# VH-VL binders against COP9 signalosome complex subunit 3 (csn3): the designs that were tried, part 18

Target 1, 171 residues: COP9 signalosome complex subunit 3 (csn3), of Dictyostelium discoideum (Social amoeba) (q54e53r186to356)
Amino acid sequence: AFKKYKKAIEAFKFVITAPASALSAITVEAYKKYLIVYLIQFGSVQHFPKCTPAVVQRNIKSHCKPYTEFVQSFSNGNINDIMNKASSGAEFFQKDSNWGLVKLSIKSTYRRNIKKLTQTFMTLSINDIAEKVSLPKAKAEQFVLKMIEEGEIFATINQKDGMVTFDECFE
Short names: E, the ipSAE of ESMFold2; O, the ipSAE of OpenDDE; V2, 0.75 times the mean of E and O plus 0.25 times the DockQ between their complexes.

## First folded at step 16 (VH-VL; framework fv_ustekinumab)

Design j3 (from y2 with heavy chain Y104W; at its last look DockQ between E and O 0.89; V2 from the best seeds 0.85)
Fold by ESMFold2, look of step 16:
Structure j3 (fold): chain C 171 residues (1-171), chain A 120 residues (1-120), chain B 107 residues (1-107)
Amino acid sequence: as target 1 above (171 residues)
Amino acid sequence: EVQLVQSGAEVKKPGESLKISCKGSGYSFTDYWLGWVRQMPGKGLDWIGIIYPGDSDTYYSPSFQGQVTMSVDKSITTAYLQWNSLKASDTAMYYCARLDLFDWGYFDYWGQGTLVTVSS
Amino acid sequence: DIQMTQSPSSLSASVGDRVTITCRASQGIRNYLAWYQQKPEKAPKSLIYDASSLQSGVPSRFSGSGSGTDFTLTISSLQPEDFATYYCQQYNDYPLTFGQGTKLEIK
């Protein structure tokens, strides 16, 4: 499923790479959103866009410390580390009105982890999935149902025993 | 400062409709689920449901499904709980409460409560 | 639905006492358990999440433990402001459910 994040990333890159003799508040705001949106779209840590001014590269990280620490936690893919960094920065993200975006990046990680399970197992219960991805059972079920509805995974749920059977897509 | 301010006490008769409110402030209203919890006089706590103000997605407890309606007005950061037709057994304190940071299902901030009294 | 059963239903204790309240789930809930304190005529206040993690601003005399089906709230040295009703709540599965409460009284 296509998201609007690629266009948003290009817009943020445009702001970040604009010629500058000093670091601006607009550039700081764009960089904060760029870091998180890049994670949502690609699932990886982003370096500076090509042609980022030297003054920006030298100065911007100290203005964005909670954000750079948060995105760095994705390097190892450990959801517990990601959640800990999100919690540590929560007040900062909320003050910036970016908490919703941070939550989306965490949800994207859960979706990727669930998708990996579909490639490793033929059948798992909702309880098994929840334990493996570190979610409450109710939340794991919500993710699975939404991912099936959106076509991100191919699976059927046996309602009687809660077993999920993962299908392969053939063309 | 996170605040959830609920509408005042209500005295109603069986069969009447009612809509009570919960106004959130001091946080991004659309970034957190908001829940409703009932407490009957001298009794414990019952979960009614949760609503996400960002998209109005809802989950109801089965025992309240079809008996109440949760809704939000994002423009005034206000959530509502509404009854179709009140019964005497609806007499209780009703709390709104904000769900935790990660939407797992515990409540980190609570409103002061709205007492609803339904009697003939 | 997951039933939550607290023990005892009520308890009398003196200032300075160590108090233990238990909560049992009818099915495994791993660590998805919260504890609340409620004083008369007041809204509940969150104390503990994830079975053992203290909410910010909660005194260190409160602690939680347990996993699976059996959970414990401990107050190491009871203070006058701790006399209240305590509720556990599971959030592993819907519907979200609470224990029936434990009244902690002076006597």
Scores: ipSAE 0.772, ipTM 0.896, lowest interface PAE 0.6, mean pLDDT 90
Fold by OpenDDE, look of step 16:
Structure j3 (fold): chain C 171 residues (1-171), chain A 120 residues (1-120), chain B 107 residues (1-107)
Amino acid sequence: as target 1 above (171 residues)
Amino acid sequence: EVQLVQSGAEVKKPGESLKISCKGSGYSFTDYWLGWVRQMPGKGLDWIGIIYPGDSDTYYSPSFQGQVTMSVDKSITTAYLQWNSLKASDTAMYYCARLDLFDWGYFDYWGQGTLVTVSS
Amino acid sequence: DIQMTQSPSSLSASVGDRVTITCRASQGIRNYLAWYQQKPEKAPKSLIYDASSLQSGVPSRFSGSGSGTDFTLTISSLQPEDFATYYCQQYNDYPLTFGQGTKLEIK
């Protein structure tokens, strides 16, 4: 997954930073995907790659308003704001066939938030995790299990009582 | 427009196998979970399970675990529910439904249903 | 499993009436509750999600409220097309579970 998004970002950068005298439709589409994939990969906002032509910088924002607003919502770290912007722009994202990417960026945020909990707590119930990250209990459990499986976090789940114990990471 | 179109009514005998279908259109098929819901004659709604067409990840209700199998064919944006051996108690309307925008667990679009009748 | 109990099981009302249907969860489900409408020989239709959010295309006379264990669906002024069976559904935990339904009939 890491390699996949890194390569994608480089490909989008190549398109966005290509010499241009005018804004092209391809550049607009590449920028939309760049914004979302960058969030997935780094968990931060990046507006323009280095060496983006001035003509692109001046004109591209008017074509990407739902995307820029969605990306901006990540700056606050409020999951509710992120969800609201995703919902309000859903039709637009779907029209561009980018809804899947939007959902991935949102999931990435939830994973990041769960990971932060492992740094603060030694033990939490699935219910507690769900409440803290604003997820349904079932979804929170799915995330935790997947993150354990992928080695993103080190934890053990007691399936009987739903207690999650975070293991010490020896880095 | 989002649409879920299910296969036609089925009349079967106990012990027979059956596979019904649900075709999705008007949206990215692999980006949304699909669920199946049973409604016995004159009764309420029973959740069977959900499947993610992107990787075929599944969650079954304990009541239906091992009784039915969910699957998908992404190439034709179609989901399937199948029985290896039908029982008379399987007589019901079966609905496929798309899970919500964020995959929380409610259903925003529904198929028209497939009536399955199992009798000797 | 989370049990969902609706009240009443059946209700008779007239056009123009204010109608209220309740749904109780056996344990806390926060706001992860949906409401559906089902007409005879038709598939269910989504009305409300997240306890109080109106689904796109649903008339404003429908509203949902509640959190935790007690929820309410309200029709402010009943219309002829609103006579149907209504179901609540929780999606806080698996298995997903529905209420037994409330049949709204014409008086």
Scores: ipSAE 0.899, ipTM 0.951, lowest interface PAE 0.4, mean pLDDT 95
ESMFold2 (binder alone), look of step 16: mean pLDDT 93; pTM 0.944

Design j4 (from y2 with heavy chain S28T; at its last look DockQ between E and O 0.93; V2 from the best seeds 0.86)
Fold by OpenDDE, look of step 16:
Structure j4 (fold): chain C 171 residues (1-171), chain A 120 residues (1-120), chain B 107 residues (1-107)
Amino acid sequence: as target 1 above (171 residues)
Amino acid sequence: EVQLVQSGAEVKKPGESLKISCKGSGYTFTDYWLGWVRQMPGKGLDWIGIIYPGDSDTYYSPSFQGQVTMSVDKSITTAYLQWNSLKASDTAMYYCARLDLFDYGYFDYWGQGTLVTVSS
Amino acid sequence: DIQMTQSPSSLSASVGDRVTITCRASQGIRNYLAWYQQKPEKAPKSLIYDASSLQSGVPSRFSGSGSGTDFTLTISSLQPEDFATYYCQQYNDYPLTFGQGTKLEIK
């Protein structure tokens, strides 16, 4: 997954930074995906790649308002703001066939938030995790299980009482 | 426009196998969970399970675990619910429904339903 | 499992009436509660999600409220097309569970 997004970002950068005398539809589409995939990969906001032509920088924003607003919502770290911007722009993202990417970026945020919990707590219930990251209990559990399976976090879940114990990471 | 179109009514005998279908259109099929809900005649709604067409990840209700199988064919944006051996108690309306935008667990779009009648 | 209990099971009302249906969860589900409308021989239709958010295309006369264990669906002024069965559903935990339904009939 890491390699996949890194290659995608480089491909989008190639398109966005290509010499241009005018803004093209392909460049706009590439920029939309670049914004979202960059969030997925790095968890931060990147507005323009280095060496983006001035003509692209000046004209592209008017075509990407839902995307720029959505990306900007990540700067605050408030999941509710992110969800609100995602919802308000849902039809636009879906029209561009980018809803899947939007959902992935949101999921990435949840994963980061869960991972942060492992750094501050030794034990939490699934319910507590769910409340802290603003997810249904079932969904929080799904995230935790997948993160354990993928080696993103080190934890053990007691299925009887829903208690999660975070293991010491020797990094 | 989001649409879920289900296969036609089925009349079967106990012990027979059955596979009903639900075709999604108007959205990216692999980006949304699909669920199945049972409604026995004159009764309420029973959650069967959900499936993610992207990777075929599934969650079943304990009441239906091992009783039915959910599957998908991404190439034709179609989900399936199947029985290996029907019972008279399986007589019901079966709905497919799309899970919400953020995969929380409520259903925003529903199929028209498939009536399954199992009798000797 | 989380049990969802609706009240009443049936209700008779007239056009123009204010109608209230309640749903109680056996344990806390925060705001992860949805409401559906089902007309005879038709599929359910989504009305409310996240306890109080109106689904797109649903008339504003429908509203939802509540959090934790007690929830309410309100129709401010009943219209002829609103006579149907209504279901609540929690999605805080698996298995997903529905209320037993409330049949709204014309008086």
Scores: ipSAE 0.897, ipTM 0.948, lowest interface PAE 0.5, mean pLDDT 95
Fold by ESMFold2, look of step 17:
Structure j4 (fold): chain C 171 residues (1-171), chain A 120 residues (1-120), chain B 107 residues (1-107)
Amino acid sequence: as target 1 above (171 residues)
Amino acid sequence: EVQLVQSGAEVKKPGESLKISCKGSGYTFTDYWLGWVRQMPGKGLDWIGIIYPGDSDTYYSPSFQGQVTMSVDKSITTAYLQWNSLKASDTAMYYCARLDLFDYGYFDYWGQGTLVTVSS
Amino acid sequence: DIQMTQSPSSLSASVGDRVTITCRASQGIRNYLAWYQQKPEKAPKSLIYDASSLQSGVPSRFSGSGSGTDFTLTISSLQPEDFATYYCQQYNDYPLTFGQGTKLEIK
């Protein structure tokens, strides 16, 4: 719900859409970050901003393969495919200092998957949630607690048996 | 190349304070959880806790809660483990270690260890 | 807390032998188990994660299996450099816990 990354996305768009006769290194770096940050912010993929120069569109994909393959894995929504593409590209993302952004996009996927469970079930144990979203129990609990704290989901946790009851949304 | 370089061995007396360090290099320090593990002489491994340098979020083992403090200084990519008052039972090797690629909870890279000896 | 129990505590074997080390969790941990090798005076080294996934750079003679509560580490053909202590570690729940170790001695 927050507009945390919108300012950054607009800055990347300005670099990517600037008039150009050739592909620059600055444009390549902006595009890499744009792809991942857009995914984090909106949960969807947009490969090119409007008004991206033809020379950029023609030439940029060969410079950004790990990034385009990674963001494309989100089209199917399968966490296993996403994790495999993240692992395959990890060295490239780390060399570019973008691994943190990649991890944030994976975190967003876990949050979306947990949120879907709140819409299907009235109650689930933490262990059930962890199993369904493919996380260690401790990590699933951390996500649930943080999502409740931030108002992303509405639930209560019974600490004695680990059962999570999903409440109706606030108005 | 990921490296975790720990401060040198310490010989202390009971009641003294101590702060040992672990400097990370070759990776983005704020992208990974970093943990501390104790190994008492001739014994196995005990998890102390993990800290996330990005926001300083922490999880301590109940056995160590209140007995040690983990902290980080992001500007010099360094994590710390500190005691206000050492006990002889704190004599051990202390390792820092980085959590796995996806923060699930196993340790991929380990420091060389800091031997802490607390004796009268 | 999840207790991790290794068996045996100590084991002697000859070069070329097939060696298995067992790790049992006090409750289900699915596949969230790692194996470490520790040589004297050295930090532990990660061998296996997710119960069966081999860490890069680790010789293919090492393998892991199991899920739930019962796990094994196998060395298919023991080499002289495999003399070490081996630890399992669960990472399903906090506190993170290690087995007590298995000391592998070569006869």
Scores: ipSAE 0.782, ipTM 0.907, lowest interface PAE 0.6, mean pLDDT 90
ESMFold2, look of step 16: ipSAE 0.777; ipTM 0.906
ESMFold2 (binder alone), look of step 16: mean pLDDT 92; pTM 0.942
ESMFold2 (binder alone), look of step 17: mean pLDDT 92; pTM 0.942
OpenDDE, look of step 17: ipSAE 0.893; ipTM 0.946

Design j5 (from y2 with light chain D50Y; at its last look DockQ between E and O 0.87; V2 from the best seeds 0.80)
Fold by OpenDDE, look of step 16:
Structure j5 (fold): chain C 171 residues (1-171), chain A 120 residues (1-120), chain B 107 residues (1-107)
Amino acid sequence: as target 1 above (171 residues)
Amino acid sequence: EVQLVQSGAEVKKPGESLKISCKGSGYSFTDYWLGWVRQMPGKGLDWIGIIYPGDSDTYYSPSFQGQVTMSVDKSITTAYLQWNSLKASDTAMYYCARLDLFDYGYFDYWGQGTLVTVSS
Amino acid sequence: DIQMTQSPSSLSASVGDRVTITCRASQGIRNYLAWYQQKPEKAPKSLIYYASSLQSGVPSRFSGSGSGTDFTLTISSLQPEDFATYYCQQYNDYPLTFGQGTKLEIK
């Protein structure tokens, strides 16, 4: 997954930074995906790659308002704001076939938030995790299980009482 | 416009196999979970399970685990619910429904339902 | 499993009446509660999600409230087309579960 997004980001950067005298439709589409994929990969906002032509910088934002607003909502880490902007822009994202990427960016945020919990707590219930990251219990559990399976976090779940114990990572 | 169109009513005998369908249109089929809900005659709603058309990931209700199989054909934006061996107790209306925008678990759009009658 | 219990199972009311239906969860589900309307021989229709958010196209006379274990669906002024069966559903945990339904009949 990491390699996949890295290559994609480089491909989008190549398109966005290509010499141009005018804004093209391809550049606009590449920028939309760049914003979301960059967010997925790094968890931060990056509006323009280095060496983006001035003509692109001046004109591209008017074509990407739902995307820029969505990406900007990640700045304060408020999941409700993120969800609101995702919902408000849903029609546009889906029209551009980017809704899947938007959902992945949101999921990535939840994963990061869960991972942060492992750094603060030794033990939490699935319910507590769900409340802290603003997810239904079932969804929180799915995230935790997947993250354990993928080696993103080190934890054990007691299926009887739903308690999650975060294991020490010895690297 | 989002639409879920289900296959027609079925009349079967115990022991027979059955596969009913639900075709989605008006939205990105692979971006939304689809669920199945059973309603026995004169009764309430029972959740069967959900399936994600994008990768065919599934979650079944424990009550229906091993009793039915959910599947999808992305090429024709169609979901399926199938039985290998029907029972009289399978007689019910079966609804397909789309899950919400963020896949939490409530259903925003419903099919018209498929009536399945199993009798000797 | 989370059990959802609606009250009442049935009620009669007149056009113009204020109607309230309650739904109780066997354990806390925060605000992950939906309400559906089902008319005879028709598929359910989504009314409310997140306990209090109105589904697009649903009349404003419908409202939802509650959090945790106790929830209510309110129809401020009953219209002829509102006579139907209503269901609550939790989506905090799997399996997803519905209330047994409340049949709203004309008095």
Scores: ipSAE 0.805, ipTM 0.909, lowest interface PAE 0.6, mean pLDDT 95
Fold by ESMFold2, look of step 16:
Structure j5 (fold): chain C 171 residues (1-171), chain A 120 residues (1-120), chain B 107 residues (1-107)
Amino acid sequence: as target 1 above (171 residues)
Amino acid sequence: EVQLVQSGAEVKKPGESLKISCKGSGYSFTDYWLGWVRQMPGKGLDWIGIIYPGDSDTYYSPSFQGQVTMSVDKSITTAYLQWNSLKASDTAMYYCARLDLFDYGYFDYWGQGTLVTVSS
Amino acid sequence: DIQMTQSPSSLSASVGDRVTITCRASQGIRNYLAWYQQKPEKAPKSLIYYASSLQSGVPSRFSGSGSGTDFTLTISSLQPEDFATYYCQQYNDYPLTFGQGTKLEIK
C-alpha cells in the first residue's frame, strides 16, 4: 500500500532527530535507509528531516557518501547517471545490506517513467517503451504487465504487433 | 565472495522424480534473480528459466514450461530444480547462475553444475 | 525466438595469434549481448556484457564490439589458458538464447 514506507520513514526520522552530542553508528544507519526509502516513497530527494541536530548535519555526510551521491543523481532525472552511481556504490550498498533498497528505488523510477509515457502517448510498441526507458525489451514488458495487473496503469497489449494502447478509464 | 554450490551428480531411471539444489552464499540471496541452464552432453547451453527468491516470481523458457519446476527456500538460501517424471532426454549438466547486478539478463556467477543421468 | 549464430564453429590457432569470433542475432538486440568462456569440465565464465564491457577480472586482451545484429569477440594475443569454447548470449528478449559455441583449440 501507499503508506508501507511512511511508518519506516517516521521511525528513521525519530532516530535522526534525537538529541545528540556526537554522531552515532545507529544514526548513520538510519540516515542511509532514510535517504533511499524516502526516494522510493516520494520520488524526490530530502536530505535532512526537520530538527536534525547540528552535530549530525555537520558530520554525517562523510559517512554516507555513496548514498548521498546516489540520491543526488535523481535530481537530474538522467537514468544513466542514476545507474552509474548505483554501480559505483554497489560494494558499499551490498556490505550495508541495502542493495535491495537501492534496486527498489531504481524499479520505482522505471515505473514512474513508464507511467509518464501513458500521459504523453496513446499507443507505443513494447520496443519503443524499452528504448525510451533504457531497458531490455523483456524487462520493459515485465514492468508493463505487472503495472497493468496492479492497476497502476490501464492498458491493452496487442500480442500480434506488440503495440500497447493506454486507456484512462476502466472498461 | 559469491558462491553457488550445487548438489552432487544423480543417476536415475525414467519415470523417477528428482530435485537438485543450488545454495547461494556471499551475497543477498533475495536481491538477485537466479537462473537454470541446461547443457546436454557435447552440446551448447539452453536457458531453462529464472526465479526471483524474494517473491518466487518465475519466467520459464517455452521449451521447459510444464516440464520442470523451479522453487526456492530463502531461509536456507537454496534454489531447486525439480522433475516429477524424468525422461532419458533429461540427461545433461544443469547449472544454476545468478543474473547480473541490475537484472538485465546475463549471468555473472555460475555454480559448478550437477550432472543428471537418466537411463534404464 | 532470437536465434544466435556463431562463426566459426571451430578454430585452430597458436599462442600469440589474434583471434576473432563472430555472433549474429536473427533480429536486432541493440547492445544486450554477453560473451562467456567455458573450459572442459568447468562452468561458463562471464567475459563481456553489453556487447563491449569487460567483466571485472577479465584480461584486457579480450574485447567485444558490435551492435544491433552483428557482434565480435577478439583476443588480441592468444594465451595458453584461452583455449576453450566461447558462447554469445542475447538478453534483449525472452527466451534468453545462446549461440551454438565456438571451440578454440591449439594448432
Scores: ipSAE 0.751, ipTM 0.886, lowest interface PAE 0.6, mean pLDDT 90
ESMFold2 (binder alone), look of step 16: mean pLDDT 93; pTM 0.945

Design j6 (from y2 with heavy chain D57E; at its last look DockQ between E and O 0.93; V2 from the best seeds 0.87)
Fold by OpenDDE, look of step 16:
Parts: structure tokens; C-alpha cells; sequence
Structure j6 (fold): chain C 171 residues (1-171), chain A 120 residues (1-120), chain B 107 residues (1-107)
């Protein structure tokens, strides 16, 4: 997954930074995907790649308002703001066939938030995790299980009482 | 426009196998969970399970675990619910429904339903 | 499992009436509660999600409220097309569970 997104970002950068005398539809689409995939990969906001032509920088924002607003919502770290911008722009993202990417960026945020909990707490219930990251209990549990399976976090879940114990990471 | 179109009514005998279908259109099929809900005649709604067409991840209600199987064919954006051996108690209306935009667990779009009648 | 209990099971009302249906969860589900409308021989239709958010295309006369264990669906002024069965559903935990339904009939 890491390699996949890194290659995609480089491909989008190639398109966005290509010499141009005018803004093209391809550049606009590449920039939309670049913004979202960058969030997925790095968890931060990146507005323009280095060496983006001035003509692109000046004109592209008017074509990407739902995307720029959505990306900007990540700067505050408030999941509710992110969800609101995603919802308000849902039709636009879906029209561009980018809804899947939007959902992935949101899921990535939840994963990051869960991972942060492992650095602060030794034990939490699934309910507590769910409340802290603003998810239904069932969804929070799904995330935790997948993250354990993928080696993203080190934890053990007691299925009887829903208690999660975070294991010491020897990094 | 989001649409879920289900297969037609089925009349079967106990012990027979059955596979009903739900075709999604008007949205990215692999990006949304699909669920199945049973409604027995004159009764309420019973959650059967959900499936993610992208990777076929599934969650079943304990009441339906081992009784039915959910599957998908992404190439034709179709979900399936199947029985290996029907019982008279399986007589019901079966709905497929799309899970919400953020996969929380409520259903925003529903199929028209498939009536399954199992009798000797 | 989380049990959802609706009240009343049936209700008779007239056009123009204010109607209230309640749903109680056996344990806390925060705001992860949805409401559906089902007309005879039709599929359910989504009305409310996240306890109080109105689904797109649903008339503003429908509203939802509540959090934790007690929830309410309100129809401010009943219209002829609103006579149907209504269901609440929690999606905080698996298995997903529905209320037993409330049948709204014409008086």
C-alpha cells in the first residue's frame, strides 16, 4: 500500500509539473487525486508540488474548490469537520470517481488517531477507543483488528470484555 | 441515480438450494458495503449481514451465520444471497440495501425486495 | 445484542396531527440511530440517520432527536402519504438491530 501511493503521487506530480501555457483538464484531475492521495500517504496537506507552472497555480483552484476545502479540513485534526466537508462535497467527488479515495483518506485518519492512542494508553476498551476516535463500536473494532493483523499496531483484544491491551513497541 | 435491483420472486421446496441477486448501479459498486435484511410475513426487519464488494469482507448476524452465504460479482456489480438447503422458515421478503456514505451501518438505498416462498 | 424497543407498537392519527414515536436501546448507542419508513408491499425508505440528520429528499416535517438510549421520531404535521410502518435501527454494534416497528394508521 505504501509503495502504491508513493508511485501514484509521483505520477500525479509529473502531470501537474509538466510545462504548460494553459490549464488542462488532465492537470485538474491529476491535482484532485494528488491532494487526496497525499493525505493518505503522509497525513498532511500539500497544496502544490515543487515546480508547478505559475499558470496552473493561478487557475486550478477554481476547479478544485470541494477538494481544497476537504483537504483544508485535515489541518485542524477535527474528524467532524472532515466528515462534514466530505459529505457536502460527496456528489462532486463521486462525479469525478474520487469518492473511494476520499473514503480511504478518512479511514487513514481514523487509523492514525487509533495509533496515537497506543502511544498514550496501555489499555482501553473498544468502547473507549470508539468514543475517542468518533466511530461506532463495531467500526472501531474492525479498525483495531485490521491494524493488528497488518502489524500497524501491537495489541491484544480480549473478546469477552472488549478490553484492548497495547503491547510495548521496541522501536 | 443509485439503484439496487433484485431478482424476481422465488417459489421453492424445502431442501432446495437458492441464490438471489441484487444489482447495483449509479455508484461505485466496490466502494460501498451492501447488506441483506429479512422480513418475515407480517413481521419486522432482521439484519442478515453485510459484505464489502471490494474485497468480499463479510459480517453475519449470529442468527444467520452458517445459514446463508453472501457473495459478489464485481464484474457485473451484483451481490448474491444463497441457501444450500431451504427451510419453510426461510419464507420471507429479502432486501438488499447499500450501507451509508461512510460505512457506519445504516442503509441509505434499498432494493425492491425478493419474495422467497418455501413450501411443500 | 442491543435490543431496540419502539413505542407505541401502533398508533392512530389524523391528517395534520403531530405524531411522536419513541425508540429505546438496551444500552448506550450514542447517536448511531436511524429511522426508516415502510409502506405496504414496499421496501423501507431511509428517513433519519445519526439520530437527527434528515436524509436527502425527506420532507422537513420529519425530525429525529435523542442520544444514548432514548430516541424520538416526530412528524410535525401528518400528511396522507405518511401512514406507514416506521422502524428504528441502531448501528453502534453488531449485530445491527431494528425496533419491532410502529404502525401509523389513519383514524
Amino acid sequence: as target 1 above (171 residues)
Amino acid sequence: EVQLVQSGAEVKKPGESLKISCKGSGYSFTDYWLGWVRQMPGKGLDWIGIIYPGDSETYYSPSFQGQVTMSVDKSITTAYLQWNSLKASDTAMYYCARLDLFDYGYFDYWGQGTLVTVSS
Amino acid sequence: DIQMTQSPSSLSASVGDRVTITCRASQGIRNYLAWYQQKPEKAPKSLIYDASSLQSGVPSRFSGSGSGTDFTLTISSLQPEDFATYYCQQYNDYPLTFGQGTKLEIK
Scores: ipSAE 0.909, ipTM 0.955, lowest interface PAE 0.4, mean pLDDT 95
Fold by ESMFold2, look of step 16:
Structure j6 (fold): chain C 171 residues (1-171), chain A 120 residues (1-120), chain B 107 residues (1-107)
Amino acid sequence: as target 1 above (171 residues)
Amino acid sequence: EVQLVQSGAEVKKPGESLKISCKGSGYSFTDYWLGWVRQMPGKGLDWIGIIYPGDSETYYSPSFQGQVTMSVDKSITTAYLQWNSLKASDTAMYYCARLDLFDYGYFDYWGQGTLVTVSS
Amino acid sequence: DIQMTQSPSSLSASVGDRVTITCRASQGIRNYLAWYQQKPEKAPKSLIYDASSLQSGVPSRFSGSGSGTDFTLTISSLQPEDFATYYCQQYNDYPLTFGQGTKLEIK
């Protein structure tokens, strides 16, 4: 949950904030992963860790342009804008071996959006959920079932009418 | 550069077992669902199922549930489709195909196919 | 299960013709529809996704339209390499299902 990625983020911060006279390749790689993993963990727009060297702040964004544009799409956009940024950068993310993390950040966003629905509505059909989060019905159902199984949300699915009832109380 | 290379044609008798393969390259094998599609001679396309190489999670078409088994060996980026006991009705072309970038459910890259012939 | 019905099952056309192929879903699938082209002895090739989005590397003479239950694939000016069988496929729900195919032949 909340704890899975905090340790990784701390490690990336350590590399990014290390004293430096010039931007290193290791720092660039750590920052790329930091941006995505921070997004997975917190669901919010990233910024430089406290005490990031000035030389890093000044020079790193030009090496991470697809990443910073992808992350920025989360602050303004709906899921479609996020998907478009991911798609346009896919080859770059794949060559960096970071495509898995990018996909995980997108899946994390779907889970977060579904969880938000459970806090706003008492009931929704699977089809309603799918429409609201922009997924095929089959995928939305799989997310909901997985989230119930893992205890991330509390809900029951009525098989006859496809209605999902969200429990406002923990059991 | 994305490639799905399937094993060669098979000629088998009813009752024999068979395992055909699909090797993925040029992409992160464990980050995409991989599907199997059957095409009977002169017929259209039938979805068999999909498997996620990352954790081996599967979804089968009801028509194929219990008839065939999908599996993966991610150490060699290879997926398999397996029969324990072939029937003449299993005669078909079998394709493996990768799901789209975002796992929505359409296939963006296809293997060349494996022809399986089952006859007495 | 969502059944996909293509029309026509086959048609003949000449190079340069405008061709339309339709696909009807038995239930609403929003825009989760793909089109494939298959030539003899070859694997299918993805043409269109999300009903109207052109796959990378596919010529602009191909286009798709529709939503809900009724969908159309259009080839604006038929080329010799376009003679093939075309399939639609829905991916809104499982099982994933294909249309029966439309064979496009030389007239």
Scores: ipSAE 0.779, ipTM 0.900, lowest interface PAE 0.6, mean pLDDT 90
ESMFold2 (binder alone), look of step 16: mean pLDDT 93; pTM 0.945

